# VHH binders against Phosphatidylinositol 4-kinase gamma 6 (PI4KG6): the designs that were tried, part 9

Target 1, 302 residues: Phosphatidylinositol 4-kinase gamma 6 (PI4KG6), of Arabidopsis thaliana (Mouse-ear cress) (q8w4r8r158to459)
Amino acid sequence: GVEPIPVNGGLGGAYYFRDEKGQSVAIVKPTDEEPFAPNNPKGFVGKALGQPGLKPSVRVGETGFREVAAYLLDYDHFANVPPTALVKITHSVFNVNDGMDGNKSREKKKLVSSKIASFQKFVPHDFDASDHGTSSFPVASVHRIGILDIRILNTDRHGGNLLVKKLDDGGVGRFGQVELIPIDHGLCLPETLEDPYFEWIHWPQASIPFSEEELDYIQSLDPVKDCEMLRRELPMIREACLRVLVLCTVFLKEAAVFGLCLAEIGEMMTREFRAGEEEPSELEMLCIEAKRLTTEQDVLSP
Short names: E, the ipSAE of ESMFold2; O, the ipSAE of OpenDDE; V2, 0.75 times the mean of E and O plus 0.25 times the DockQ between their complexes.

## First folded at step 1 (VHH)

Design E3 (framework vhh_8pnl_2)
Fold by ESMFold2-Fast, scan of step 1:
Structure E3 (fold): chain B 302 residues (1-302), chain A 121 residues (1-121)
Amino acid sequence: as target 1 above (302 residues)
Amino acid sequence: QGQLVESGGGLVQPGGSLRLSCADAGFTFSSYDMAWYRQAPGKERELVARIYSGGSTNYADFVKGRFTISRDNAKSTLYLQMNSLKPEDTAMYYCATPYDWLSGEYTMDVWGQGTRVTVSA
C-alpha cells in the first residue's frame, strides 16, 4: 500500500492505513498514544500508563482493548461495530516522544516503533451524527446501538462518534436511508458503576418500544458466556469491568421483560448512578440474579 | 512523572537476600501482567519472573526455587524476593508490563530506570 497518515483532530494518536489506490482501509490507535499517555503525538501527555485517564474508571493505556471488547460483544454484527482487533504493529509513522532516559533518547531520529494498537476496519461515511439531523436515523439502528451501549455502560456515546453513511438507494421514496456506524468505544466497561452518557436518550427513536427481534436478541444474551469469551480473548481485562458488564446486562434483560424502552432504561441508569445512595433491595436483587449467571464469584463480589 | 520506579537493590554477599519493589504513586497494576527482567554487563536483557493478572507465576530456570515474584494490588506494588543470591545474579533489575497473548512483551516506553543488584564478597 501507501504510507499511513496521522489523523488530525481528537486527543489520541490515530493513523489511517491505506491500500494501493490510496483508499483508507483501517484506523490504527497505539495504546501508548492514548490521551495523556507518554507517546501521545498531540501534546496531551502527563500521566503514566495505568494511571486514571479521561475517566477515573478507565486507565491510560486501556482504551484499545475496550474498543475490541465492544466489537467482540456485538454478536451477529447487530449494532454495526466495525471489525476491531488488538495487534502488534511496527511502523516508522508511530510517535515516540523523548523518553525517560533524557538526552540519549533525543538522538534516536530513525527509531522504528513496534507497538500494541487497536486496528479497526475503516468504514466510508459522509457525516457524523452531530453534523446531521437525527430524524432520518432508522429506529432499529438506534435501538441496536443503544442495546450495546447499555450492556457495556458506555460513558461517552455522543454524536461525534456515530458515523452516518448515506445509502445509494437509487432514490427510493421521499427520504434517503442512512447507515449508522458506532465507533470510539474506548470509554466503555468502566471498573466501577458510574454515570453513562447516552446522547440517543433524547432522540425520538429511543422512545419507540423494542421490536420482537430486538427483544429476542436481548433475551438471548448470556453474561456468563460474555465473561468467558472476554477473559479468553482479552486476558488483560479486569474482573471489575466484567462485573459491570454482568450487572448492566442483567438490568437490560429485566427492564426489557418489564416493557421499558431505550429512553426509560437510559434514564433509569442515569438516575440510579447519580443518586448518593441506591435502593438496597433493588441492588440486592440485581446482585442475586447476577450471581446465578456468573461462573466466577469474585466478578460479582462487590 | 508516572514512570515505573524500581527500588531495593544494593550490595549483598553471596547467599544473602534482597527484596526488590516496583511502584509508582497513583499507578495500579491489578489488571496487568507484571514481570521482572535483568541485564548484566555485556549481556542481553532477560526475563527473570512473571506474574499474571490472575496471580499465577512463571520463572526462568536459573532463578526457580530461589526467587519469588508477588504483587500487592491494594498498594499497586510488584515485589521480587531474592534468596540465596549468587555472583551471577549481579545485574540491573527492571520491571515491565508485558501482554500475555503477545508472548509477554510491551513497548520499551514502560520500562523503569532499574535498580542495581551487586553480589560480591
Scores: ipSAE 0.000, ipTM 0.108, lowest interface PAE 19.0, mean pLDDT 77

Design E4 (framework vhh_8h5u_2; at its last look DockQ between E and O 0.01; V2 from the best seeds 0.00; counts 0 for: pae O 9.4 > 2, unsure alone 55.9 < 65, grease 25.7 > 24.2, placed apart)
Fold by ESMFold2-Fast, scan of step 1:
Structure E4 (fold): chain B 302 residues (1-302), chain A 123 residues (1-123)
Amino acid sequence: as target 1 above (302 residues)
Amino acid sequence: EVQVVESGGGLVQPGGSLRLSCAASGFTFSYSSYAMGWYRQAPGNQHERVAIITSGGSTNYPDSVKGRFTISRDNAKNTGYLQMNSLKSEDTAVYYCAKDFYSGWEPTYFDYWGQGTQVTVSS
């Protein structure tokens, strides 16, 4: 038949699943094939599920639910995240490494048993953003993706995980336009504040003020409702991840009220290198000061 | 724009050693979104990855060079290295340094490649 094709990008195991015509319909990422997981197909092994992963703040085996969280938080399909779900799926293409559990019977059983995986709808596209100049990207698309990236503290937003689809259909009003599709949200919602990576931060679109529609969307965000929804839909999600989501969403809402553009907000969240050292971001410094003030008040209060 | 400058190549006899350097601008090796890799291409062949190092310092090598090549990174100098020992004629190629990402469909390494550094192993 039509066999799945391994994805060559990234450090984890990922697979294009295809229909009877050979067209890609889904990207499937088994949780035990993440970077450093026991069944990683690219040789990046050495840790157990639940141990600190590529980032100390994102545990091995937990990127799949983060992919789903990014989709669930994308209300009204605003940022254009493809539909994503956690599924139990069985296929011989999935990788199993020798000696993982020290039991040959269990290893053989794993070859025919289901894996838990993130399952994301494949979106047809022409390029990724690293293949094209960014000046043609719609301001609204960059803003909508950036709003999501800020909320979830995305640590891995680069041109290679922004898909570009040409919309040249010969029709009036769409010629020369492109659609941006953000993917690979496995390194979002860290358990602690981390240095994000927002490649869009230096794009001219990020320096353009938010539209009224974008400001209305930001104002409508409710981090308490976000947390209630994520606890219901993803019972495995850690409370530490939800605290980061709340902090970043509140920060975004306040910064937008102050009239800051996407680039200014992103800059405040990003650490700066000076004299070979990372310095805390402005957001991190605000958190440090808030803790200091609270501690001093507690000491001074009888 | 992302740019790299590879250096340290040259002519060496079989069994010899070379140390390659990669000086980067437009990105840093300490950012968590980037791994760094060394790739090589002999005339008429496709590019192949010979070493990778993640932002956290984890490394990986194909069987063809495992035990002979060592990748390292000096984050303060924003410089990557490839120590090549016990060199063989089969290691003759142009060596390139490239930024590698943790995610993405099919990363485009070529936008980040410099001119490379030639390694020739012959007697």
Scores: ipSAE 0.078, ipTM 0.514, lowest interface PAE 6.4, mean pLDDT 82
Fold by OpenDDE, look of step 2:
Structure E4 (fold): chain B 302 residues (1-302), chain A 123 residues (1-123)
Amino acid sequence: as target 1 above (302 residues)
Amino acid sequence: EVQVVESGGGLVQPGGSLRLSCAASGFTFSYSSYAMGWYRQAPGNQHERVAIITSGGSTNYPDSVKGRFTISRDNAKNTGYLQMNSLKSEDTAVYYCAKDFYSGWEPTYFDYWGQGTQVTVSS
């Protein structure tokens, strides 16, 4: 078989799996090679699996199933998330760091290691959203991705995680049609409300009102069913993550009905920094207030 | 409880036809992220995917069964089907219906399958 190629970019271990022609067909990310994980091949080690990782609310070794969750929640490929699965793969290419145990230089027998990994279909693309102007991106594509990001409280939606594929050789002067492909959802569905990172908030497209089709899609969302599905498909998912999903989905639904655009919703979810201090987001404030009111009602109920 | 039940297997002569059914409960085949696949395992062999249908209705077959087998799904009944025509002795195997949550054309990981149904093609 064709040997997988390690991905040089990023903080975690990732590998391109190739077909017989040498073309990349999949990206594989072992869960124990994530940032700070014990078998990280890039030197970013130091934490155990299950400890807080890059985000305090996302544990080391748990980015893999989050990537799968994002795909599963992308009903009808609305946001165009590539097919993603959690798999067990046995291959010698995977990294195993020598445990600190002092014993002698036994010949690093390339131990064929079986690892749990996220497996995502590789999508050929021309560039990512960080390399090119965003003005040419279709409004619908941005909205669809944004809707997903809001639902899953994506804390890492930057331009590098949006692949861009040119669909037509834009003749001289025609803005060529592009396809957006959202990837790298490893830092979504945190255990608690976190400060999201939505790069699309600043794009003009995000300020355009939702279309009727998009509103219908949002209205059709059922966070209870989402949770049931995720519990079934990803039994390792934490209830805390599902609570965040429910909250964010309900918030999206209500905000959309109220007539807010994608940018406005994203902004309400984003924490503000005032005078050097981080303040709760408007969403967090709403939650605090709701809790207060509920507590008061319980006290007043005989 | 997630359950998959395959049925429709049996003994058939070469050139004959069978229709397999796959009834699923606890999950829905038509879910947007799901694909349904039929797999077979002959004695001493590994599992082989013989048909797949995506949530969008796209189908794929290996060359070994292409033109002879047809996979389909009834969403209302949450049931999958495999129509097998022009059966050959080489088609003798236990057939399994499986759910794939990966909608790729490569061999995918499947997570739910039943006990299978025996198909025997013999003169």
Scores: ipSAE 0.009, ipTM 0.279, lowest interface PAE 9.4, mean pLDDT 88
Fold by ESMFold2, look of step 2:
Structure E4 (fold): chain B 302 residues (1-302), chain A 123 residues (1-123)
Amino acid sequence: as target 1 above (302 residues)
Amino acid sequence: EVQVVESGGGLVQPGGSLRLSCAASGFTFSYSSYAMGWYRQAPGNQHERVAIITSGGSTNYPDSVKGRFTISRDNAKNTGYLQMNSLKSEDTAVYYCAKDFYSGWEPTYFDYWGQGTQVTVSS
């Protein structure tokens, strides 16, 4: 390791950590440098940790455990999420804003300050999905990433957080075998149902029926076991996040048994823009009706 | 079909004012997953972010324009605005609006560039 390099893009703090040869080995995102967090290096400060952040359903300082959760939920590396952990790390490159030290011993805090951060393996890649046409992406890769995105109600799956790595050097154009690597899961597992963003809904691969292997994978998912594992591995995770995970996983399993493809499932989870208004998704409507029926059952039974 | 249309540019004297508009179609600025930003590019330069507003209404500006530029939005019209006061010759550029995503790995991802609107400060 040499000196980490700050990442210029985005709304929060992030850093490439590098080996002795200057090659990136990890990307590190301190939780107190998220948008609105006290030490945000890009001017988006003003909220306390735990308050609603960039999205009202994801609290300031809490995207780090979500990054790790997406990795832990990716059984058998099915969606190819890079290895991710939540770590405590000290480094002078991390940002500290002047007003954040209200204590009189500012120099001691400044010299010994450490941060909780997500630490994700850096994956060498050639471009992201936003830079090129998507029709040549492997159907299985799109399906596997979409299955994860549904389970975690990903509110941020766009082409910029799908890395593309070419698997061979042969070829005349931009066609050939590629590997997709999903990143940036900090806005998954919202505390309430939220409008997801699944760019893959519009891709032709999403309209192809699930393969037998994919159906077997979906059938094997156990949202109760998922919650038990996440409570153990990420004890800071909020129960509201776990309820969303259970809901979306159950929905995925039922929709797959019914024979829906990835695009159809994603469409049912997505709010519609009609007549200049945003309307609840079909999934939200199902949840509203289920809650109404549960309330009726409570009234009818002691 | 997602599109962004910038308007309101023009020629002004130093010290003058302009109000830029950013009309969106195919999506709404009030979605909780997005921020909206104004960017500018002079010939031969990279894009510079000059204002950003989050879905919750929080704003930020670089020092180069702080106190002179104000970003806002009208959710009923699905339109963003940039009020530009005390314009300087250095503000001459093509101005673009775009949505922004929360990302920590690479430069900001911009899906919905329009053609931009020219602002020229001279005379």
Scores: ipSAE 0.012, ipTM 0.396, lowest interface PAE 8.6, mean pLDDT 81
ESMFold2 (binder alone), look of step 2: mean pLDDT 73; pTM 0.750

Design E5 (framework vhh_h_nbbcii10_fgla)
Fold by ESMFold2-Fast, scan of step 1:
Structure E5 (fold): chain B 302 residues (1-302), chain A 126 residues (1-126)
Amino acid sequence: as target 1 above (302 residues)
Amino acid sequence: QVQLVESGGGLVQPGGSLRLSCAASGFTFSDYSSYALGWFRQAPGQGLEAVAAISGSGGSTYYADSVKGRFTISRDNSKNTLYLQMNSLRAEDTAVYYCAAELGWYSDTYFPYDYWGQGTLVTVSS
């Protein structure tokens, strides 16, 4: 049928919405069905919306707007993020754990739930990056995704959330070319600087210098305009998330001017684990120094 | 290839204890701090039930009300292993127990985005 299908597995609530031919067209993830949220359909409840989630810097109920933010920041479809919107959607398929509590009268009708959810276009694909050799991934595709991941301080970029689509028509070479589609941006734009995770950092593509097109794109980025756009489109977004976006975008722009490749930039953003303790990343150290210099300038104002 | 292998199941008397382990291969917990790990169970003739979950950092845990106070989930990233310590076992805890890994909190759970073990049987019987 045409009824939405609950997605089995995973920790959060997710639903495939289908067209009249039964083909998946969208993935819908209600914000109150996130891991530990009150209406989680898999039994992982116990926290209230707005409390620290599985990541301390990403609150329960707030991953949906982060998914949308990643799409909105993907100007010109550069990184290939699927179209994503935050919507209010009503359907009886959605989970309500407390749906029978407090209703004295019961009709044998399906409860129709109205929820805020991320609504993302379903993109057909053949594999994820964990199942396909990385040597076949286009340098430009890896760079464009990495540029976005750096800007949004993605804490969760791994092979399982990089979709791989074979390009069969007129394929060149024995394997043909592939298209990469990044998904699952729910753990981007944390409220504080923290250790990102970029699986691409170890890929040979990340050690290749940026192209002129990539450098032009990076140079065109304006974090002030990014913040104004996100405040307008996502008024619930926290100022702390926007500060992280500004810091990471400025760092990316400066590092690109210095001629650093994607791998070098990613390494500077990643903490080192030495002698049993994590050391601050180079980006964190730069932020500490910038704050010290700002404080000194306030004292020494001309 | 990504694989999760459960062990530690078996026959135990009511009130007894068992420790389940889930060994991961083909990926490392330390490489993916965002890996959410959990335990699910399916009792004979029943649907799948979420039992416990632990965040990538290990700082946040969840337990189903039916096991809260009796079960403890933990992870050892250096050993690439997830654990479930089960105390004060009841006949109602009899089930096949599955460990699962999510490579992102909201990934498409269609294969290959969810990784599941083959399950380990726990029988609580006097």
Scores: ipSAE 0.000, ipTM 0.354, lowest interface PAE 11.8, mean pLDDT 79

Design E6 (framework vhh_gocatamig_d2)
Fold by ESMFold2-Fast, scan of step 1:
Structure E6 (fold): chain B 302 residues (1-302), chain A 121 residues (1-121)
Amino acid sequence: as target 1 above (302 residues)
Amino acid sequence: EVQLVESGGGLVQPGGSLTLSCAASGFTFSDYYLAWYRQAPGKKRELVAGIYSGGDTVYMDSVKGRFTISRDNAKNSVYLQMNSLRAEDTAVYYCARHSYDEWGLYAMDYWGQGTLVTVSS
């Protein structure tokens, strides 16, 4: 073998694993190298595993299983999430910071470093969406990614988390066409309803109505089966994350039946700042109303 | 109402052992990460040990090999077995859970009142 290369950019520890030709084959992200985790290689430390992380609703050490959850929920490779698994892997490249007991050497710690990490297949690409104009993005690709983002309440869908692969390979019908690959799902499935960040919400593609194929896909989603699958595949997943998944999936299914486009659904999930105060999103208001009605029924019905 | 009640603190000699217990109520205990924190006078509160819902554990470097965190989901309790205690382990120990309401609309950190551990001759 070829030595893994630390990934440039981002807040967490990530590593390109390469084949004998030096080509990237996987991106590996150790759970204890996440933003604010004790072994973060970029200096973003200061919290312990299990404490509220970069987002208060996503705990330190728990972004790796969220990456895997996004892949597992991407039935039929619909949104194009690269294959992702949670693995136990040992390598000297992984970062280990000095602990409270500074008597242990860093070199000796690195020799025995075995970590739980997300392991994602590397997908070759030319740009990210922040570097390229959005007008060439296929409507279907934007919709499929948006459907996943809504289901998992993605709080970090920005252009840097969308890889762009040019399809100009000499085929006449493919000039100017691109493939979109969504990545970095570590800030999805928060433990509470959060203000999402959907960069696509303002793109023209998000205002185009769903196709029949997209509506059929949304209709086929079963959040109860999603929860059963995630509890089986990721036994560490918190029930709070599953409640958010259920809420968002039910909301998506009902909104789609009502004829709403991707942008309209995303706007209903986004909080507004009015008169100096942040107001709950329309989705949050619906949940508050449902809770109020349920509480009143308990009073009236022993 | 979420409640965390610590017990088991006391005075112990250097090199001695203590077991702290935290009795939890008001939530589905098996679904949550639980943790022990400590705070010495004039110091910042720090994580000592944590245990995930699936049983995986995390420890502060200075207590690895000396302290063991465990949980009993049937009894809604989390424990911290402390061995080879040192003077620097002297602190108030807190049981903690970070909590959300059933709709996922409200996040709150829940802390017990603390139990004092004093390591002194």
Scores: ipSAE 0.000, ipTM 0.142, lowest interface PAE 15.0, mean pLDDT 81

Design E7 (framework vhh_5j56_2)
Fold by ESMFold2-Fast, scan of step 1:
Structure E7 (fold): chain B 302 residues (1-302), chain A 127 residues (1-127)
Amino acid sequence: as target 1 above (302 residues)
Amino acid sequence: QVQLVESGGGLVQPGGSLRLSCVASGFTFSSYSSYAIGWFRQAPGKEREGLSSISGSYGGSTSYSDSVKGRFTISRDNAKNTVYLQMNSLKPEDTAVYYCAASPFYGELWDSQYDYWGQGTQVTVSS
């Protein structure tokens, strides 16, 4: 058979699984090989599963279900997230450590291990968005990805996790067009409001008003039904993550009704760094004020 | 309140066909679901054998044991929260109680991966 190959770069363990012709078909990321997890193959060890991870609001071992949640929330493949599932998979390629040392012998890696991992369909592509100018990116594609990023409070949307596929295939109207494919949603749905990172916020496409189709999609979103779906499909998901999803979805829906564009909504969610101190975002300030009017701060509150 | 209920078993002659149904309640099957549904069988005096599985994600990826490849087909109807096993070219060796089972993870056809089990439905292949 065809051996999986480790993905170079990044902080976590990731593997290309290939077909009989050697073509990549899936990317597999074991939960115990995440940054700081015990079996991390890149030397970034030192924490236990469930401890605060790379982001304090995203725990070690929990990025895999976040990858799946982003896919599950992408109704009608609107944002174009590749199919993603949690799997239990056994292979000798997976990394196994012992003791506290991050530099392990290759002989230990030959042990067959069964691991829970995120399993995402590999989508053929030509490059990522960090390598090329954004002028060719369709407005609708940027908007659809941004709508998802807002809903899930993505803390890591950069050009390196936006794949670009050229559509110069002789089809009418496709010359010079590209398809955008968002990946690497492991740092979404934090347990508390966090400072997001939306690279698209500075792109011209983000300042274009939403289309009627985009506004209809936003209006159709039901965060209560989103939560019910995620609890059923991902029983390990934490309630704190669902509260963030509700808050961000309600905020998106209201902002869209007010006629705000993607960039304006993103800016209200982003923290300002003023006079050497990080200030709460506009969204965070609204939550603080709402709490002053009640005895509790609830994500479901207006 | 998670339940799986099998139906469609019965007596058939060798070479015949049956379609088993598994209706789930207490959780939802969707085309986007991380849940895997597997079909297993157990004949008297034998260990439980994994036959086929289907994922909700990754295009509904399927797997089959060598004993049933080419004869059995697994499918989903997410609107009915139901999984089917279409069994063709049945042999006397296929006589067993058939179980559907659910796992939050798509993977191997191993009993230990499946947390929710139906009550079973009897399939008898005899003249």
Scores: ipSAE 0.000, ipTM 0.172, lowest interface PAE 14.9, mean pLDDT 81

Design E8 (framework vhh_h_nbbcii10_fgla)
Fold by ESMFold2-Fast, scan of step 1:
Structure E8 (fold): chain B 302 residues (1-302), chain A 125 residues (1-125)
Amino acid sequence: as target 1 above (302 residues)
Amino acid sequence: QVQLVESGGGLVQPGGSLRLSCAASGFTFSTYSSYALGWFRQAPGQGLEAVAAISGSGGSTYYADSVKGRFTISRDNSKNTLYLQMNSLRAEDTAVYYCAADQYLPWGSEAYDYWGQGTLVTVSS
């Protein structure tokens, strides 16, 4: 059979699983091979599972369920997130660092590790968005991805994690058009409000008003049902992550009702840098004000 | 056991200055994932109001319009202490001042997790 191959680049362990013809069919990311995790294959170790990770608000070992959460929240395949699941998978390709195998024998071992991993369907593509000009990206695709990024407070949306697939027009007038496929949602749903990174915020597509279909989709979102679904499907998910999801979804829904475009909403969520200092985002400032009002209401209650 | 202890309150004349301190125990201030910290006050016969807040990193600050330009919030992570420097004090600044900390949602809409007992500031001639 065809041996899986380690993915080059990134800070965590990731593996292309292939079919008998050598074609990639899945990307597998073990939870204990994340940045700073004990079995990280790239030397970025030093923390235990459950400790604050690369982002303090995302714990070591918890990026895998966040990848799955992004897929589960992508109702009707709206943002085009590839199918993703948590699996228990056993393979000798997986990394186990010295002292983590439970065996202290001097023999050279063919270790076979059983691990919990995110398992995502590989989607064929031509390049990523960092390798291509943004003018060809469909407005709807950018909007749909941005809507998801806002809901989940994605802290790591850059061109390198947007796959670009050239479309065969089939004679229907789609010459030069592309499909965007968002990946690498491991740094979403932080336990606290964080400064998101939305590369699309600067793209012309983000300044175009939402379509009626997009507004209908946003209006249909129910953060209470989102939370119920995520608690059921991902029992390990922390309540703090769900609170961030609720806040961001409510903010998105209200901003859309007020007629704000994707770029305006994203800008309100992004922290400003003034005079060498980072300032709270407009969303964070609204939350500070809401805490003040909530505290005052508590004091005024009998 | 998480505790916040305020100090530095007292009687001051209008136009005077005071520095409030909030000493934290049971947790440590750090550069990466420490508590967001804030000062709140409750004037006689009025509700609780937010005065100033500072992010976990110390890079972001908030001030109520009533105190902008007069009050300065700061933190010293090495001393595990939050400060409020109050200048050009007015009779309307008379209140019990509370230190508050939020570990998990520093800028979220949820109430602050931990509160001090308060320190009285009286601005009177």
Scores: ipSAE 0.000, ipTM 0.116, lowest interface PAE 18.1, mean pLDDT 79

